# VHH binders against Jacalin-related lectin 10 (JAL10), part 33

Target 1, 292 residues: Jacalin-related lectin 10 (JAL10), of Arabidopsis thaliana (Mouse-ear cress) (q8gwi7)
Amino acid sequence: QKLDAIGGKGGKQWDDGADHDNVAKVYIRGGLEGIQYIKFDYVKDGKTIDASIHGVSGSGFTQTFEIDYQNSEYIVSVDGYYDKSGTMQALEFKTNLKTSEVIGYPKGTTKFSLGGVNGKMVIGFHGSAGKVLNSIGAYLTTAPPTKSQLVGGLTGGEPWDDGSNYDGVKKISVTYISTLIRSINVDYEKDGQVVTRYHGMKNGDTEEFVIDYPNEYLISVEGTYNILPDDNVLVIRSLIFKTSKGRISPTYGFVSGTKFVLESQGNAIVGFYGRDGGAFDAIGVYFSPIPS
Below, E stands for the ipSAE of ESMFold2; O stands for the ipSAE of OpenDDE; V2 stands for 0.75 times the mean of E and O plus 0.25 times the DockQ between their complexes.

## First folded at step 20 (VHH; framework vhh_8pnl_2)

Design b11 (from l3 with M107L; at its last look DockQ between E and O 0.79; V2 from the best seeds 0.71)
Fold by OpenDDE, look of step 20:
Order: structure tokens, then sequence, then C-alpha cells
Structure b11 (fold): chain B 292 residues (1-292), chain A 120 residues (1-120)
């Protein structure tokens, strides 16, 4: 998605393109006459790309804004300020995790906001520049899934991870015995196909919770974890699932110990990860924005 | 191995008490876990109380300290002391026995149940 450049007319057009995975770093040189130049380091295939400056290097000051792209940080929006002449005077960047300082001199200017689309991230910029930055636009893409915390036994068993490369969850089959969860079976949808992943031991009673994807999304995983007596291992004891339509699954297993809730407002669960080792030790999820 | 036979159910007023018993001729503490379940009309069977082979106990949230599960190894009998009974506790109560199955226990022997009715 291309967002039109905002600001004044003038300068030469520049376009860094949309063929990036993220933005790693922003360089802004500001002066009394306006933003002198802007520069971006992009991320492509896990490597940083050093792009050219847009504008000129003058006698101003340089401010940098670093995005921790390795920890799933990304730019969500950019606020800007331009004067009557159409010169960019100040910029402020917002990521999913933090906000930059206002860089420049915004007083007496017109404010605008670029981006801020729910579920989207900035992956490139375009605009115009001459002796100063005149305008700025952006390219957006779908924001990547975010990883929840892992809950339960964090050191026992072996880790597993289905990843987040699914469109949604269609069905969850839970196997349990008496006082603990044994396993989960998850049917994912990926590109119109069903992909099934199994985790844990299959011995026990099994119940299914069906989600009407794409009309309905899994949005919450709740449950409890506690030390299992006799075995002295920390494991998941119960699970409950909730959907975007307000449906709530039965309680699977046995409610015992510490309660947990894995939920993110506006997001759907699109993947699972966890640990198992004779029992279902730990569980985590991946969140992705629900399509509008 | 013997059959599980529940007893002690009956009609009781709210706030009253009952003591359920489950006789198991084949009961051995070093081999089995025991549990009490209940099933109300139109509801699913739910775990009430669990006693592990090692003697540890766990209870459903709705118990809230009102019930106590115990066993007498000399009599091969499981008990459920139920105090402060509520109408919501009305159900068929079942005892169950299970062996160790990797981590945890799988209950595979069940009694026929004893009916508990809590009503004013």
Amino acid sequence: as target 1 above (292 residues)
Amino acid sequence: QGQLVESGGGLVQPGGSLRLSCADAGFTFDKYAMAWYRQAPGKERELVAFIYRGGSTEYADFVKGRFTISRDNAKSTLYLQMNSLKPEDTAMYYCARGEKDYYGYRLDVWGQGTRVTVSA
C-alpha cells in the first residue's frame, strides 16, 4: 500500500521503494531552515541496506531513531510538520513499541500524520527533497505477527514452534486426562489448505473446538498451570478458548494452580508454540491483526 | 480387582452435610489414584476432588474448602466429606480409580454412582 506524500511542492522526487522487510534506522538532519535531509536504513532478507540521503547536509544537527527490527519492532506512523512554504520542519516517528522525539522545529507549522493504519507497518518511504525535505510518503504492508509470552513449565520437556505463517485456526483438538492436558492438535488454514500440527501425547480423552474461519477467529487462550503431584513437574492443567464471535469453549482438563490469559485486543491467534515432554508443559501463541 | 460401590448419598437441606463412601476391594494406595466426579442433569461430568497415589489432594474451584477427599487404606474405602452443601451440588456422584499413565493418572474404573440431592 502506497500512501501519498504529504508536505509541500518542490524539490526532486525520491523513492526508496517498498521492497523491504522493515526499517532499521532513521537519520534526520534538522536546521533552522527545515529538515535538511532524511535517510533510512532498511532491512531486507535479514540484512541492513544503507540508503542514500534525501536532501542535503547542512549546518544543522543530526538525530537518529533506531528500530529494533530484530525484536519485532516496526514503524507504525510518522507525524510531520511543514511550514507555509512547504518545507518540512519537524518529524516524529512512532513504532509499535515506542515514540521518537519530535525532531526539528514544529512551531508555527501545519501538522500531518502519515500511516497509523491498523495492522500495518511501514516498509519504505518516498517523497521530494531539494535543499530541504519537502514531502514524505510511505509504503505499508501487513504487520507481522507478534509472539506472546510462554506460560507454564518453561524448562521441562522439548520446545516446539508451529510458527506464525498461517491465515487462521480452524480447529483445536485437546487431549486430556484427569488433572492435566496431554496434547493439542491444531488445524491451521494456509492459502486455502488445512495444515495440521500435533503436540504432546495422544493418549486420553479428546475434544474438539471448531472455529468458523474466516468468519470467526480464535482470539484467546486461557488456562491454568501447576505442579503435578507425584511427578513434580510444572505443566498445563486446563485450557479454554475464545473466539471473535464471543464463543467460549468448554474447560478442558482440570482448573488448578496459576491462571493465565493469552489475548491481544484486535488480534487473532494464528499460531502456537510451547513445550512438551510426557506432559503438555507450556503454551504460547502468535497474534496477527484480524482482517478488516 | 473389585467393583467400586458408592454410598452415602441422599436428600439434605442447604447448609447440610453428607459423607460419601466408595468401597473398593481392589484398592491399593501405592498403585492407584482416586477421584470423585459428579454429573448434574443436562451437564457434563466434572471432577470434584482428586487424591493422588502419593496422597496429595486437589479440588475443583466450586468446592471452596467445603469438601474433603480422603481414603482409609485399612478399609479400602474412599470418602468425600461434603459440608455446607448447596442446591447447585445436586448431582450423581461417582468415584473413580486410575493407574499411573506416564505423567498423571488415567481413570479407568468407575462406580455406579450415588445420588445427592440438596433441597429445602
Scores: ipSAE 0.760, ipTM 0.922, lowest interface PAE 0.6, mean pLDDT 94
Fold by ESMFold2, look of step 20:
Structure b11 (fold): chain B 292 residues (1-292), chain A 120 residues (1-120)
Amino acid sequence: as target 1 above (292 residues)
Amino acid sequence: QGQLVESGGGLVQPGGSLRLSCADAGFTFDKYAMAWYRQAPGKERELVAFIYRGGSTEYADFVKGRFTISRDNAKSTLYLQMNSLKPEDTAMYYCARGEKDYYGYRLDVWGQGTRVTVSA
């Protein structure tokens, strides 16, 4: 998706294109006379691509803003500030993880926001520039699913990972006993088919939590983890699930120790990962944006 | 095979105390984890307190600081000391036991229950 350039009239049109996986770095020279140039380093197939300078390359100090693309950081929006003479006076970049400083001098300008579409990221820029940057536009694409922190016993058991390449969760079956979680069984939907993944031990009491996918989404996994007495291992002790319709599962297992919450505003859970062995040691999730 | 028999229930005023006992005639009492559960009318049975074979204890949040689970392995008896009782503690109280089942314990033997009523 191409967002039209916003800003002042003037300058020569430039276009870095959309054939990139991410943005790695932003270079800006700003001052009292406006943003004098902008340059982007892009990412393609794991390699950084240096694009052209847009504006005038002269003396002065260049400010930079780095995007930690290797750790799932990406630009979600840009705030711009242009004046009535057609000069971009300031820019501010926002990622899923942080916000840049306001670069330049925004006083007496018209503010606009570029991007900020839920579930989308910026992979390219275009605009117009001459002696200064006049306007800026962007190319958006769907952001990749994001991986939650792993909670529970982080070194016990063996790792497993269902991945994030599912459309949604249709059912979770939890097997538990009085004091701990033994296993989960997850029914995913993928291209109209049910894909089932099982993690842990089968002995215990099993209960199902059915989600009315695609009319309802799994949005939260909560619970507790603690050392299990006598066994002396740090494991998941309880689980509770919440859906987009406000439904809350029973608490499975027994509440003990440190509480955790795995949820992300505007996102559904579309995959699980974790650790298990003789116990259900740890759990994590993948988030993907819920459709509007 | 062991049999679990609860005793010590009754009527008590708010703020009062009761001590529940659970006798087990089993020869392998020291092999068990033990627990107290309760069930109010129309509600699901809920874990109140758990005592592990090794002696560690865990409590539901709603009774923490007020109830104490303990066991006497020589007498094959489980206890629940209930202090600062509230009307919300009114329920049938059950003891349960189980052996290790790989990790953790599965409680599969239950007593008949003893009634606790907390009212003015």
Scores: ipSAE 0.612, ipTM 0.849, lowest interface PAE 1.3, mean pLDDT 89
ESMFold2 (binder alone), look of step 20: mean pLDDT 81; pTM 0.823

Design b12 (from n6 with S53K; at its last look DockQ between E and O 0.71; V2 from the best seeds 0.71)
Fold by ESMFold2, look of step 20:
Structure b12 (fold): chain B 292 residues (1-292), chain A 120 residues (1-120)
Amino acid sequence: as target 1 above (292 residues)
Amino acid sequence: QGQLVESGGGLVQPGGSLRLSCADAGFTFDKYAMAWYRQAPGKERELVAFIYKGGSTEYADFVKGRFTISRDNAKSTLYLQMNSLKPEDTAMYYCARGEKDYYGYRMDVWGQGTRVTVSA
């Protein structure tokens, strides 16, 4: 999605495009006369791409703002400050993790915000510049999924990972015996198709929890983990699921030990990962923003 | 193969106590996990208390320290001491034997049940 440039008239149009995975670094030269130039380093396929300087390079100091893109930091919004002559006087960048200093001199200016759309990140910029930066716009894309912590027995069993590239969860089937979760079976939706992933052992009692996707979303996985007496392994002992419509599954298994909650406000669960090896050792999830 | 036989159920006032027993002479008791389950009318059977082969015990949250599971392996007898009984404890109570199944125990022998009724 392309957000129109905001700011003053004047200058020559520039456009870094949208064919980037992220922004790595911002370079800004500002002064009493306004922001003289801006430059962005972008990320593509794990490598940085140096874009052109927009504006003029002269006397003064260049300030920089680095984005830790390797640890899932990304720009969510930019506040800009332009004056009545059409000169961008200050900028402030916000990421999912931090906010830059206000770069430049915002006194006596009109403030605007660019971006800040739920679930979106900035992957490119465009605008106009001449002797100064006049206006700035952005390209947005869907922010990457967030991976939860893994809970339960972190050393037992074998790891598995369904990934996060599903549209949503349609059904979870839980198989259990005695005081032990045996397996889960997850029906995902991807591009109108049901994709099924199964983790664990098949024998036991099986219960289903159906979710009316896309009218309803899985939002929470809760439960307990504890040492299983006699076996002396740390495993998931109980599970409970919750949806965006306030529906709550039965408690599967047997409540014992440490409680956990895997939930993130504003997000749905779109994938699972974990560990299993005859027991159901550990569970984690992927979150993605619920559509607006 | 043995058959588990429960006893000790009955009618009791709220706040009262009962001791359930479960016996079987048909197997060596100390080689198994043992458990008490209950089933109220119209509800699914639920685990009340579990005693592992190694002697560890676990209890459902609704027990809240009111019940105690124990066993006497020499007599092949399982017990459930039920104190501070409430109307919601009204159910059929079942004794069960668990055999090791890779990890955990699969309950493979069940008793016929003994009825507990808690009414004012």
Scores: ipSAE 0.650, ipTM 0.867, lowest interface PAE 1.1, mean pLDDT 89
Fold by OpenDDE, look of step 20:
Structure b12 (fold): chain B 292 residues (1-292), chain A 120 residues (1-120)
Amino acid sequence: as target 1 above (292 residues)
Amino acid sequence: QGQLVESGGGLVQPGGSLRLSCADAGFTFDKYAMAWYRQAPGKERELVAFIYKGGSTEYADFVKGRFTISRDNAKSTLYLQMNSLKPEDTAMYYCARGEKDYYGYRMDVWGQGTRVTVSA
């Protein structure tokens, strides 16, 4: 998605393109006459790309804004300020995790906001520049899934990870026995196909929770974890699932120990990860924005 | 291996107490775990209290210290002392026995159940 450039009409057009995975760093040189130049380091295929400056290097000061793209940080929006002449005077960047300082001199200017679309991230910029930055636009893409915390036994068993490359969850099958969860089987939707992943021991009572994807989304995983007294291992004891339609699954397993809730407002669960061994040790999820 | 026979259920007022018993002629503490389950009308069966083969006990969160599971070796009997009973505790209570299966226990022997009704 291309967002039109906002600001003045002066300067020459520049376009960094949309063929990036993220933005790693922003460079802004500001002065009394306006933003002198802007520069972006982009991320493509896990590598940083050093792009050219847009504008000129004058006698101003340079500020940098770093985005921790390796830890799922991304730019959500940019606020800007331009004067009557159409010169960009100040910029402020907002990520999903933090907000930059206002860089420049915003007084007596017109404010605008670029981006801020729910579930989207900025992956590129375009605009115009001459002796100063005149305008700025952005390219948006769907924000990547975010990884929840892992809950339960964090060191026992073996780790597994289904990833987040699914469109949704269609069904969860939970196997449990007496005082603990043994396994989960997850039916994912991916590009119109069903992909099933199995994790844990299969012996025990198995119950299914069906989600009406794409009309309904899994949005919450709740449960309990606790140490097994005789074995001295920390494992998942119970699970409960909730959907975007307000449906709540039965309680699977044994409700004992520490309660946990994996939920992110406005997001759906699109993947699972965890740990298992002789028992189901730990569980985590991936969150992705629910399509509008 | 003998069958499990529950007893001790009945009608009790909120705040009252009951003591359930489960007789097991084949009860051996070194081999089996024992448990109390309950099932209310329209609800799924849920584990209430568990006594592991080693003797450790565990309770569902809703018990909140109100119930105590114990076993008497000499009498081959399992007990559930229920105090501070609530209307929500109304259910059929089942005794179960199981063998260890890895970290869990497979409950393979069940009693006929004893009904507990908590009502003013």
Scores: ipSAE 0.763, ipTM 0.923, lowest interface PAE 0.6, mean pLDDT 94
ESMFold2 (binder alone), look of step 20: mean pLDDT 84; pTM 0.852

Design b13 (from l3 with Y103W; at its last look DockQ between E and O 0.76; V2 from the best seeds 0.70)
Fold by OpenDDE, look of step 20:
Structure b13 (fold): chain B 292 residues (1-292), chain A 120 residues (1-120)
Amino acid sequence: as target 1 above (292 residues)
Amino acid sequence: QGQLVESGGGLVQPGGSLRLSCADAGFTFDKYAMAWYRQAPGKERELVAFIYRGGSTEYADFVKGRFTISRDNAKSTLYLQMNSLKPEDTAMYYCARGEKDYWGYRMDVWGQGTRVTVSA
């Protein structure tokens, strides 16, 4: 998605393109006459790409804004200020995790906001520049899923990870015996096809929780984890699921020990990861914005 | 291996107490885990209390310290002491026995149940 450049007219057009995975760093040189130049380091295939400056280097000051792209940080929006002459005077960047300082001199200017679309991230910029930065636009893409914390036994068993490359969850089958969860089977939807992933031991009572995807989304996983007596291992003891329609699953397993809730406001669960070693040791999820 | 036979159920007033027993002829306590389940009309069977082979105990949240599961090795009998009973505790109560299945226990032997009714 291309967002039109905002600001004044003038200068030469520049376009860094949309063929990036993220933005790693922003460089801004500001002066009394306006933003002198802007530069971005982009991320592509896990590597940083050093882009050219847009504008000119003058007698101003340079300030940088770093995005921790390795920890799933990304720019969500940019606020700007331009004067009557169409010169960019100040910029402020917002990520999913933090907000930059206002860089420049915003006094007596017109304010605008670029981006801020739910579920989107900035992956590139375009605009115009001459002796100063005149305008700025952005390219957006779908924001990546975020990974929850892992809860339960964090060191036992073997790790597994379904990833986040699914459109939604259609069904969860939970197998349990007496006081613990044995396994989960998850039916995902991916590109109109159902993909099933199995984790844990399948021996036991199995119950299914069906989600009416795409009309309904899985939004919450709750449960408990506790040390099993006799075995002295920390495992998941119970699970409860909640959907975007307010449906709540039965309690699967046995409620015992420490309670946990994996939920993210406005997001759906689109993947699972965890640990198993005969028992279901640990569980985590991937969150993705619910489509509007 | 013998049959599980529950007893001790009955009608009791709210706040009252009952002691359920489960006799298991030929039972070897050091080999099995034991449990009490209950099922109210229209509801699913739920675990009430569990005693592991090693002797550790766990209870459902709704028990809240009101019930105590125990076993007498010499008598091959499982007990559930229920105090401070509530109308919500009205159900058929079942004892179960299970062997260790790799990690955890699978209940594979069940009693016929004993009815507990809590009513004013």
Scores: ipSAE 0.722, ipTM 0.900, lowest interface PAE 0.7, mean pLDDT 94
Fold by ESMFold2, look of step 20:
Structure b13 (fold): chain B 292 residues (1-292), chain A 120 residues (1-120)
Amino acid sequence: as target 1 above (292 residues)
Amino acid sequence: QGQLVESGGGLVQPGGSLRLSCADAGFTFDKYAMAWYRQAPGKERELVAFIYRGGSTEYADFVKGRFTISRDNAKSTLYLQMNSLKPEDTAMYYCARGEKDYWGYRMDVWGQGTRVTVSA
């Protein structure tokens, strides 16, 4: 999606395009007369791409803002500040992980926000520039799935990871005994097919929680973890699931210890990862934006 | 043959107390985990309290602060002290023995139950 440039009239139009996977670095020269130029380094197929400088190239100090794209950082929004003469006076970049300094002098200007759309990231920019940056617009795309923190016993058992390359979750089967979770069995949908992944031991009581995908999405995994007496291991003790339609599963297992909640506003759960061995040690999820 | 036998159930007013006992002369308790479960009419059996072989205890949230599980291994007797009883505590109460099964315990011997009724 191309967001129209916002700011003043004037300058020459420029367009870095949308054929990028991410933004790696932003270069800005700011001053009392406004933002003098902007330049972006993009990422495509693991390689950085230097785009052109937009504005005046000259002497002075250029400020930079780096995006740790290798660790899933990306720009979610840009705040801009332009004046009545059509000059961009300040910019501020926000990623999913951090916010830049305000670059420039925003007093006495009109503020706008570019992006900030749930589940979207910026992959390109366009605008207009001459002696100064006059306007800026953006290209948005759906952000990649994100990985939750891992909760539970972080050192016991062996790690497993279903990945995030599924369309959604159709069913979760939980096997448990009186005091702990034994396993989960997840039925994913991928390209119209059911893909089943199983993690843990099969002995115990098994209950199913069916999700009416694609009319309903799994959005939350909650539960508890605690040291299991006698065994002296930190493991998942209980699980509960919630859907986009407000449905809540029974509580599986036995509530004990530290509560956890794995959920992300506007996202569905599309994958699981964790640890298991003699018990179901730990659980984490992948989030992906719910389709509009 | 070990068979658990519960006693101490009865009719009690809300706010009252009861003490359940569970005994079996067929095995020593010190090698097992022990537990109390309950089953209300039309509902599934649920864990109330668990005492581990090592002596640690855990309680369901709905009974924390009101019930206390304990045992006397020399007498092969399990207890449940129930205080501040509520109508929703009305159920058959079962004693169970747990054998170690990987991590945790599998309940392998059950009593016949003792009825607890809490009514105004």
Scores: ipSAE 0.648, ipTM 0.865, lowest interface PAE 1.2, mean pLDDT 89
ESMFold2 (binder alone), look of step 20: mean pLDDT 83; pTM 0.848

Design b14 (from l3 with R106T; at its last read DockQ between E and O 0.71; V2 from the best seeds 0.73)
Fold by ESMFold2, last read:
Structure b14 (fold): chain B 292 residues (1-292), chain A 120 residues (1-120)
Amino acid sequence: as target 1 above (292 residues)
Amino acid sequence: QGQLVESGGGLVQPGGSLRLSCADAGFTFDKYAMAWYRQAPGKERELVAFIYRGGSTEYADFVKGRFTISRDNAKSTLYLQMNSLKPEDTAMYYCARGEKDYYGYTMDVWGQGTRVTVSA
């Protein structure tokens, strides 16, 4: 989806295109004369692509704004400020995780917002520029699932990652003993088919928590982590799951130590990642917007 | 095969105290974790208190400081001091021996239980 450029009519048109997976970095020089130039580094197939400078490459200091694309950060919107002459005077970039400083001097200008479409991210820009930036537009695509923080023991065991390319979670089976979690077994739905992923050790008691997908979504994983006495290792001690219908699983394992909650308003859990070895060391999730 | 024998159960009024004991002279306790579990009729068995081989203790949330697990390795005896008893504590209480199993302990020897009834 292409959003029309907003700002002044002057300058030469430029277009970085939409054939990108993300934006990696913004280079911008703002001053009293306006935004003098802008440059975007894009991401394609995990590699950074340097685009052209738009405007005038001059002396002075360039501000940069980095997007941590490897950790699921992306641009959601840009606020722009242009004056009566059609000169872009300031820009402010917003991601799903942070907001840049206002770059430039917005006093006495018209403010606009570019993007901010729910569930969408910016993958490209276009606009017009001459001696200064005059206008800016964007290309949007569907945002990828967001990765939660990892909780639990961050150094024990080996990492695993189911990814987020699933439609939803249909069932979680938890294997546990009286004092800790041994494993999880997750049944995902993908294109009407069940895909099963298993993580951890098989010895213990196994209980199932069935989710009526797609009428019901997994929305929360909670639990505790603590040092396990005698073993002296930080591991997941307990788990609780919650659904969009207000259903709550039994508490699996043993409540001990630091409580965690992995949930995001308006989102379902569509994937898991974590660490396991001799114990179930750590857990994290992927969130995706619940369909409208 | 070893068997754990619980004692000290009985009928007690709300707010009262009981001390449970668990013994087996057939083995030494110092190589094992030990625990107390309980099971009310029609309910699943649940952990009450756990004492690790190294001496650390952990308690279920419903204990709320009312119970204390301890052991005397020289006498091969496990104890549960239960204070401020409530009707909800009515259950069969089991002691269990835990053997090291990867991380943590798996209970491999169980007693036959001692009944605790809290009423009046």
Scores: ipSAE 0.679, ipTM 0.869, lowest interface PAE 1.1, mean pLDDT 89
Fold by OpenDDE, fold request of step 22:
Structure b14 (fold): chain B 292 residues (1-292), chain A 120 residues (1-120)
Amino acid sequence: as target 1 above (292 residues)
Amino acid sequence: QGQLVESGGGLVQPGGSLRLSCADAGFTFDKYAMAWYRQAPGKERELVAFIYRGGSTEYADFVKGRFTISRDNAKSTLYLQMNSLKPEDTAMYYCARGEKDYYGYTMDVWGQGTRVTVSA
């Protein structure tokens, strides 16, 4: 997906293209008269590619923004300011993990935002430049799965991780006893095949929540966690699931303690991870963009 | 195996009170967790209140401080004091006994139930 360049109409067109896997580093030369040049290091096939500067190297300052692409960091959006002459004055980069400082002098009269599309990441840039940076556009692609926070008992039981290499969730079987969750069984779809993963002890009452994949996606996991009396362990006490069609599962288990919601706008849950033992201690998910 | 027998149900006006009892005819009452469940017509059975073996208590969200679960181990009896009753509390109320099952308790013995009707 190509996003149109934003900014002034001056300068010469430049285009780094979309044939990249990620952006590794941003270089900005700034000055009082505006951003003098912008440069990107891209990632392709696990290696960094050095691109040319767009603009002119003047007497300003150089500031860099590094993206930890090796740890699944990627640019989500770019905010900026440009003045009446169409000169970029300042840029701010947002990744899925952090936000850069405002690079330059935000004294422009027009503020803009580039990107910010749910489930997308920036893999290339284009724009115009002369003696200064005049405009900036971006190329987007589907973002890789994102790992949620882990909620619940973070030290009890043993860790497990199904990963994110599934196309969707087809069914969740929840086993519970009295006041706590005992286990979950997840049926994933991968390349037209069903893959089942089991987590926790299977003793207890079991209920199933079926999801009509690929017409329906799991989008939210809610629940509660609390200390279990007598055992004095922090565990998941209840679970609720929501789908892209607005279906809500029954409440499984017993609502007790701290509420949590694992949800990401525009994304589906495609994997689970957590901790378990004699009880279901903690739960986390992987988010992936819902196919358009 | 012990039998659980509920009592104390009946017809009460909104805002009224009832005290349910559950007698455990079995031995070793103090070895079990106990709970009150209820089932309204057309609805699934739901947990109302839970009292652990150690004496800790937990309540469903809808209780909102209106009910109190307690136990007398010497009498092998479970109680549910219900105050500020509402029409939506109308249901068959069951007591259950649970054995320790790794972490938590599995309810394995149930009473026959006692009917609570809240109506003006």
Scores: ipSAE 0.800, ipTM 0.942, lowest interface PAE 0.5, mean pLDDT 95
ESMFold2, look of step 20: ipSAE 0.660; ipTM 0.869
ESMFold2 (binder alone), look of step 20: mean pLDDT 82; pTM 0.829
OpenDDE, look of step 20: ipSAE 0.746; ipTM 0.913
ESMFold2, fold request of step 22: ipSAE 0.667, 0.666, 0.666; ipTM 0.870, 0.872, 0.868
ESMFold2 (binder alone), fold request of step 22: mean pLDDT 82, 83, 82; pTM 0.832, 0.837, 0.832
OpenDDE, fold request of step 22: ipSAE 0.795, 0.796; ipTM 0.938, 0.939
ESMFold2, last read: ipSAE 0.677, 0.678; ipTM 0.873, 0.877
ESMFold2 (binder alone), last read: mean pLDDT 82, 82, 82; pTM 0.833, 0.832, 0.830
OpenDDE, last read: ipSAE 0.797, 0.791, 0.797; ipTM 0.940, 0.937, 0.940

